VHH binders against F-box protein At2g26160. Designs and how they scored, part 2

Target 1, 331 residues: F-box protein At2g26160, of Arabidopsis thaliana (Mouse-ear cress) (q1pez8)
Amino acid sequence: MEKPEWSELPGDLINLTANRFSSISDVLRVRSICKPWRSAAATPKSFQCNLPSSNKMIETVLSPTTFFRVTGPSSCSYKGWLIRTKQVSESSKINLLSPFFRQLLTPSQQTLDLLKFEVSEIRQSYEIHIFDKYLIQGVIGKEGPSHILSRVVFLDNLIFAVGQDDKIWCCKSGEESSRIWTKIKNQVEDFLDIILHKGQVYALDLTGAIWWISLSPLSLLQFTPSIPMDYDGYDSCNKRLVEYCGDLCIIHQLRLKKAYIRRSQRTVGFKVYKMDEYVAKWVEVRSLGDKALIVARDSCFTVVASEYHGCLNNSIYFVDNVRKSVIRMKL

## First folded at step 1 (VHH)

Design c2 (framework vhh_8cml_1)
Fold by ESMFold2-Fast, scan of step 1:
Structure c2 (fold): chain B 331 residues (1-331), chain A 123 residues (1-123)
Amino acid sequence: as target 1 above (331 residues)
Amino acid sequence: EVQLVESGGGLVQPGGSLRLSCAASGFTFSSYAMGWFRQAPGQEREFVALISWSGGSTDYSDSAKGRFTISRDNAKNTVYLQMNSLKPEDTGVYFCAAGEYSWYDTPSEYDYWGQGTQVTVSS
């Protein structure tokens, strides 16, 4: 059985990483965890929570994952590879995950020699798993609220997520009895995303307005105005939050309009906006310069393109709904 | 050191009952879903039953429904399988397994496994 060699990975790693994980039913194990790797790969424990549904409680678990940048010896190339990993509890096993897709690969007997590599933690994220065989099997009943949650954010002892019902849900991270998902009260708006930015949790609504989550009382307060722009010939139904150069920004995903099938429309471009606090207006970000945006299912973040193999300046990397592959668009 | 230790197996007549126990140590038991799998002579391991980390949700194979009951005691770090109306087809080595995720009927999704306990249903 061959041991994987990180130094042999091709330069276009972002595209190759996504394609590799979509086609390979394989999981790598760490032969020996050195102190630097253990520190960098420190993953929070899973959290067991309950989701109310009709007349029963559906059990859920928050599964932590970590994005890392992996480089060769410190005296060599400054370029690295973007990987996403999951540590199995107290085990020495490290499972590799696609950075862009929600998928745990089938286990393999492969092991890694990490003595020649440096790792840097880029971002911590969470996946939500649910215990309901009918929902997992895709049997959609006529029941009300969605049981699927995404975009998990931690703030102190609170956990926030966006439901498939486009509402913000909250759960306490403390004692198990308090880990029950509950919708924030009196939500009129539909929400697309949430982000932790400078110690505060912000939510993005369907109209492009940003809301601040107040903890006393727990409520949503409008932080910015809606983005009034209409794109002639394009549909901007998908929007995400990202931190870019210290600013909270909105990413608008543009698709061509079609008569019947909006969800199947191909992405044709992006627009990025930041709030100008001095004039209280949205300002278009015309270029990402030497940076790229990673638009993953569970997280959006900025990287310095030159630090990653195969990553181009002024680019947005995302998963296209039509092609189901990692695509790059120049901003 | 992580350990799962099964007990309670044995020889029983058709129509009889057995209660299997699995004692867990070396990990946070209350954070794991627990499953029972069996391997019949000359066959691959098959799913029997699972229980969520709180005990609030259970699932069973079609052959186990109505006859077997899975339960757990998180204070004792133990999972149980009560088997009633046993049939010769239930003969096999019964394995206890622990997994962090909420829904598992697939062996590859479990993190820890016991060594198994033999159940024989015959005269």
Scores: ipSAE 0.037, ipTM 0.505, lowest interface PAE 6.5, mean pLDDT 72

Design c3 (framework vhh_8cml_1)
Fold by ESMFold2-Fast, scan of step 1:
Structure c3 (fold): chain B 331 residues (1-331), chain A 123 residues (1-123)
Amino acid sequence: as target 1 above (331 residues)
Amino acid sequence: EVQLVESGGGLVQPGGSLRLSCAASGFTFSSYAMGWFRQAPGQEREFVALISWSGGSTDYSDSAKGRFTISRDNAKNTVYLQMNSLKPEDTGVYFCAATYFSDYAESRDYDYWGQGTQVTVSS
């Protein structure tokens, strides 16, 4: 079965996405017909980079992916739908994807009228694709940047990513021959995530500590202490960085420990923490108020719930490994 | 507009060789991975070979390993498939395909396709 389970995604978001974007051929015309869509659908170039291996260079591609908010005529509703696009080629094609999965939306016989829609860019991110015929998912050791679960951050002439080895990797942008991934030196910790926040790059380690990446010289400096984890009945090894109300926050994904296989563990809740810079303490965010968090494979971000069809206040939307569907949980 | 035009197919005896070419236009060829697929009558399209955007990495199906060689010339916007030690089971329509990613094996992941060139291996 290739189609994901959709029962947990808000009905309006599922139905409107499925009903409105019915054909891949309609996607090709978005750049030509609707000027607001064309301007918003302009995508950045992909980046070709090389990853050093012990005996050769492994080619990698950074593939842009963009989240958009799509709204109908302003007189009908201010609410919109969350969609995700993948730039398949730099000049000719944009694929419509599920916001939470990499799968292409299944074409239907319903008609799409893009002239009635307005779009705005919510977030841009990148997927890293590694080309190596000897890398088989589930058989490889942790080596180099991951094309799944990786985070790509651009800052000035530098590109940062979290690799499959849970280390931070860096690459210079510019000339193609100079785009060579290099592991940042002297990393003792294992890293889970990376984010650009207020013009600076921060990385999250396995213990919940945030590290600042200094660019001159290039180095990792511990910015916060590790956060204490209440492990009573829960596994919180899955952590993500997100910007919430201007603050850098950590999302803790809680799973039951009773499962003997980690990948079969069900998510039972979330906790969100922000750093109080004055007292250097982690402070729990007990409510997201009128906002929701989108925890996608390659990106985490905040949305104002009232601006989206089927989106609820104080909610976190994510994909669970056990259920294979989009799930909403109240914070 | 985008075009991929295959050539070099034909009839060949078992054990013979053929070199297929695919001329690309209408996109930035050097930014795309290029693949070859084949389709026998009544069968689904099958992966044969893939070459990365720079030509530094290649991959082959089990049936092609050791017999086929994929290569590319980015200055000429052309990808090639050199086929040696051909067998009757290699008979089919061979398609050139382009993908922005270096993903392989699944035909659905390719962005552009040629119309194909017939290869027949028969005595």
Scores: ipSAE 0.013, ipTM 0.460, lowest interface PAE 7.2, mean pLDDT 71

Design c4 (framework vhh_8cml_1)
Fold by ESMFold2-Fast, scan of step 1:
Structure c4 (fold): chain B 331 residues (1-331), chain A 125 residues (1-125)
Amino acid sequence: as target 1 above (331 residues)
Amino acid sequence: EVQLVESGGGLVQPGGSLRLSCAASGFTFSSYAMGWFRQAPGQEREFVALISWSGGSTDYSDSAKGRFTISRDNAKNTVYLQMNSLKPEDTGVYFCAAELRYYTSPYDESEYDYWGQGTQVTVSS
């Protein structure tokens, strides 16, 4: 009777989507009926680069991924499922990924017949694939390394990223500059996140201040003050930027900083902050109303809860590092 | 269609050498890290060696370190494993695998996107 958890594809959807695209006519049909899936059906270009890390560059590949809302064959249903997709290079096959994890769905779930479903693009992001034997060696015999947020944003012909040194770096997209990263000059702050908002790039520093990236000259300008220090008992590093109701907001994922357990502390709550531009003060968002926040590894975004099966109003969906599962918390 | 085709396996005496090759097609080879795994009869598949997309970084299992060298030629879409000072314990089917890496152990088979069919290496007198 109840709908499956919204973060999971239903078994009936999986059974209907076992077939892959095997011909050019299938690709052309997808491209003609659905523009978001046409974008996914095109062969995306991966960008090879060396991502900044302290005094060294870490070999990295940026590969595009897209989050979609998929609705079943019944056109009367407005509710859908959240999926993430990755196109296999040089093929029409679309791999289905968990929205919250890097893993493919089970072998029987790994392909989708796009001709049978209506889809809409929710978010585009990049998967960051890092090769570093020192990071790899740190994982041996234990659950994966701590996730240092390496976020990537494209603006025009420029790529911006938060490096492993917590500084903002930039690279020109294209053949000539795909492997050359330069650090933005005169950075004294450490950064946690970066986002494209209303055609501008914004970065979040460790104190909760937001900075604007100016392109002429390329520089960082402080846009907001820091958030209040009311949560000194919590880890200050677990903050993300999100667009909520057209405004740039900060999500603070609360983890106790003085626990004896290192790295994999359990989340105990969330705080969401919005800048009140008239009084130039941070104001806590006390309710998300009919919306939910999706806090995924490489993307953070807002959805209307009623558009998704099993998604609840005023909720935040995230991966708990301790449990390795998708958790919902009410704001 | 994605293909990884291994070659260069065979029978060799202890102390001998072999060079394995893996020819890749159907994907952007130069964007992928390439690894070698091996599997002996009745045993689980184990990691041997890994090379980054540029060839600038490599990693080896303890048993391979100092004896094996992994390399790649992105112009030819090929990865190589030069195996020296071979021991009977090196006997097994050697598999080529491709992946995009992100905070993952090179020892986790489930993180590799593509696999070859394997080539047999036998070290015996």
Scores: ipSAE 0.012, ipTM 0.479, lowest interface PAE 7.9, mean pLDDT 71

Design c5 (framework vhh_8cml_1)
Fold by ESMFold2-Fast, scan of step 1:
Structure c5 (fold): chain B 331 residues (1-331), chain A 124 residues (1-124)
Amino acid sequence: as target 1 above (331 residues)
Amino acid sequence: EVQLVESGGGLVQPGGSLRLSCAASGFTFSSYAMGWFRQAPGQEREFVALISWSGGSTDYSDSAKGRFTISRDNAKNTVYLQMNSLKPEDTGVYFCAASLFYGDYTQSSAYDYWGQGTQVTVSS
């Protein structure tokens, strides 16, 4: 078997974004006087919450981040750049983030005619920040010291997230100072992901089963059976949920089976399955066609590849644990 | 208009104490973590102390642990740094900074707003 060679995400998709829009804060400031632009790029707000952990209360802040597609000034090109931004303060100031990593992009150049750029909101996501020095300085947890809760979704007056304990947690979004995270009761399963799909919250467990979150009373109901997958010498322990062409899909990340060196395993491919809602079973998606999947730490979503500079059809863009860089793989 | 105004600096003998204050205005103070940084002559800014938005969590640099105490009064939009057992190496300009906690709070880049600083000189 041939050992695959994998390329990183084209530099133009990230580097050109940073160079072109080094003054993204100026773009957002001008949006306040350009109403059509502001309606496409509404500014979300942060939430202050408390997370109980053993014998103490951990202070947390739920901070919104937004993925945008940005197109240049009056060019006939329909292609744009994928950027991720974070509101830094109550002002119109924003930070430009890497789309795949939780880091700032360094501005390198000033741009002209910022008013002529178009910004379209693609996806809203949230980062949870903790101020407990024990957890921040510690190396305990799946995503590292600052990622105690992940995969945040909102439904009605509730906020849901996956904890480092692989359980589903919930919190009320009300303005009252009583915003306290609590675990959903009676969870036996370990969860990998949650998604808001067609007005419902679904959770994905380690075995590939989908659970539906009922709101009255708040409880988890198994929606699909567990799917023990054997991928002919591959391990599929990492799975994500995504919406693809209006369907709920599961992404299986494949690694070579190496029982004694699991942590050194590199991603070698993907399998994507679509939920057939009428027969309640998974159907393999063998091609993404003209689309690509963006698999980021905080969010997973679909883009039309032709609308983005350097984005290829039938591709999955992700960060691998071993390489710590953005990688593209063809489905 | 966002402002952070530091006060309480001055000249003190080794072993002495100072209490720094930082008065905040123009933003929702109770939503921000507050930090203190210092800059010695010819050096880059370094982290000294952090207090979370509610005041329930604090962290200190190794040089500040056991000697400095950070606190805040959200009703007064003010953060404080009580400095005890001061040493000549504590000399520098002390800056107040505010963050919604983006990134590593020991890095200057994690902070949204900065004060102009107050001079602390520890000498005989």
Scores: ipSAE 0.051, ipTM 0.515, lowest interface PAE 6.5, mean pLDDT 73

Design c6 (framework vhh_8cml_1)
Fold by ESMFold2-Fast, scan of step 1:
Structure c6 (fold): chain B 331 residues (1-331), chain A 123 residues (1-123)
Amino acid sequence: as target 1 above (331 residues)
Amino acid sequence: EVQLVESGGGLVQPGGSLRLSCAASGFTFSSYAMGWFRQAPGQEREFVALISWSGGSTDYSDSAKGRFTISRDNAKNTVYLQMNSLKPEDTGVYFCATDYTGYIPSLEEYDYWGQGTQVTVSS
């Protein structure tokens, strides 16, 4: 039975930062000196918007998060650690986050000394925060709040997300009055994921079909056929989009069908499929080779395994809902 | 540097009113939810009122509902707490706090706190 190796990486990073950090002021001084950090942190800002409900507007804020690879500048090793950071809007506070969980990786007063480390940006992602008085009063249970919007992508002046209603929602980034989430019209399909790929936004529906989002007018056009797959004894309802070797791929997360409670079903494996552009057919990816897939809540992406401490080739790293820990599985 | 400065506390008789103010600086005020908390002598800090980024959504503790009104002026970087029909049990140090999210399940979720302003309601 396999133990999650990624669970050791956050601990090592926490121990390193505990020994070498000083204060938030140190992080701010490093930002003024280190151009790679300033370039990465200077890109997106928090975006406030409203989500219509049947009888009210729900206030939301989009907070940018960035995945970085961190390496020591004096090491002969090219291996680094995967971290996720969040900059609190125009405050002096910079948060280190778990790559897989929404929690802080280190206490808010602890910071990474960037003068001693090289950082490179891997991917940008967004967290959505909502104003909900029931959550504030603790009326919603300890198992976590309901997430109304997820899987945020930006394209030009438009923001797209998947709603809890499994529909694609869109918001403009302009004037405050235009910052209202609206559903894209004429959606019959239920959607699981969206991705920005080669300058276009694609959406994944429940059947495994990929849809292209046309901007003028806003509409969904079917890009690929559905995946007609039957996995005897397994549920394949959890599907994600990822870019792998320049191709749009679908990740199928397999769980046993016979579980009494669907949310308590354990993940037993994965299948990955790419579109064959010449034949317009789905082709199984049987090996990730020297790469690994990171299946995080708000982002899914490919890394070269040899560039990261504790990362194995031909592997998928994800959060298991039952164990609430980072798990690795071979493809 | 993030700074929160409370003012407007004082001594009042039961049934009286006070308006508290919290002046904020060092951050984009209109991007943050703002809350009021209080702490009585020998007691733990407790939630009083909360207001969203725009001021469009508010929430109150059961003891504050119908008596207290939270509001904000984003142009002035200030949050207010209007307290009416004050009772002796409202006595305590009142703090303003900010969180960069609209989800605030516990005190540990707040990023920044002021030093507080004393409210005393005589018996």
Scores: ipSAE 0.029, ipTM 0.490, lowest interface PAE 6.1, mean pLDDT 71

Design c7 (framework vhh_8cml_1)
Fold by ESMFold2-Fast, scan of step 1:
Structure c7 (fold): chain B 331 residues (1-331), chain A 123 residues (1-123)
Amino acid sequence: as target 1 above (331 residues)
Amino acid sequence: EVQLVESGGGLVQPGGSLRLSCAASGFTFSSYAMGWFRQAPGQEREFVALISWSGGSTDYSDSAKGRFTISRDNAKNTVYLQMNSLKPEDTGVYFCAAYEGSLYYEPTHFDYWGQGTQVTVSS
């Protein structure tokens, strides 16, 4: 009779956000052409680059996406909805995307008329798109920047990303003919995430240590010690970098250890640690207070929970790897 | 306004040829892969051909291999489909589509679509 329309959002956000968003869409005809909200100096455009893989070059496109908070037409005192958008060059059209998944938010491929809403930019992120006929024909197993892990950071004329090989790759954002991804030399660690924080690029390794990317010469320097990996009965393999209240923090996703090879691992909780920059040690964050963390595939960021429909204080919103659904957990 | 406009469709006899064109506007054409899909009445849209951003890589459905050739002119913001040795089963509305991703067999993964052009292969 009816199909789920908002399966990409957390359960409590799906019910409240989808219902209220649909009501506004019906009233305000939000399926209109949208004008882009961009500063020419601050916002990179989509661009082509090439990825070396074995003995071939693979075409790649970096596409910017923007997270917005959308509220009623003239009221900034009311709660809003979290949306993600993909701008098409300088066109007046902006596509709605799922905040957590690569897919479009609705089956109808809706667009918003941003002039009818109060819109605030929350965060910018990037998707890596790869053209590889073997991959699109269902063949898997490719080295280089990961289309699954869209962890791209821009710093001046340089672009950094975490590849499928868990190494840091770098590309210059100059002329198209020179946009070729190159792996940073002498990497012995495997990396999970990368972030721009206070004008510096930091990378997170599998052990929970943070590394700083030095540009003169281009190299990785270990900045913090590893976080202890000995959690009794738990596995802490999934880790992300996030900025929380001005501090660089790490999110640890805790799962029950597999008893046997085919036992499913489920998330049982989270630990959050902030970096003490002066003594180079980790301090546990016991509460997020009035804030929530959004752990999306291409970005990780903090929001003030009270500003969003269905968003709860002291919460982490993330994707379940097994069920491919969005879940909330209280810190 | 983002727009894709197909042209070149028509009625041809089996064994004949047609060249379809798709003129694109309102986006950075050279940053998008371009594809052709077709749809017969009462059927779902079927993948036909795909071309990469630069034109350096192409892919075809099994039914199109050896008979159809996709090409593009980035200076003219146009993609083409040269169809040779046409068969009655090639009859349908042909759509061009644009995308920035690796998933092209799923129509829902394409960002922009044209209105289509009718191809009829009949004696």
Scores: ipSAE 0.012, ipTM 0.413, lowest interface PAE 8.9, mean pLDDT 71

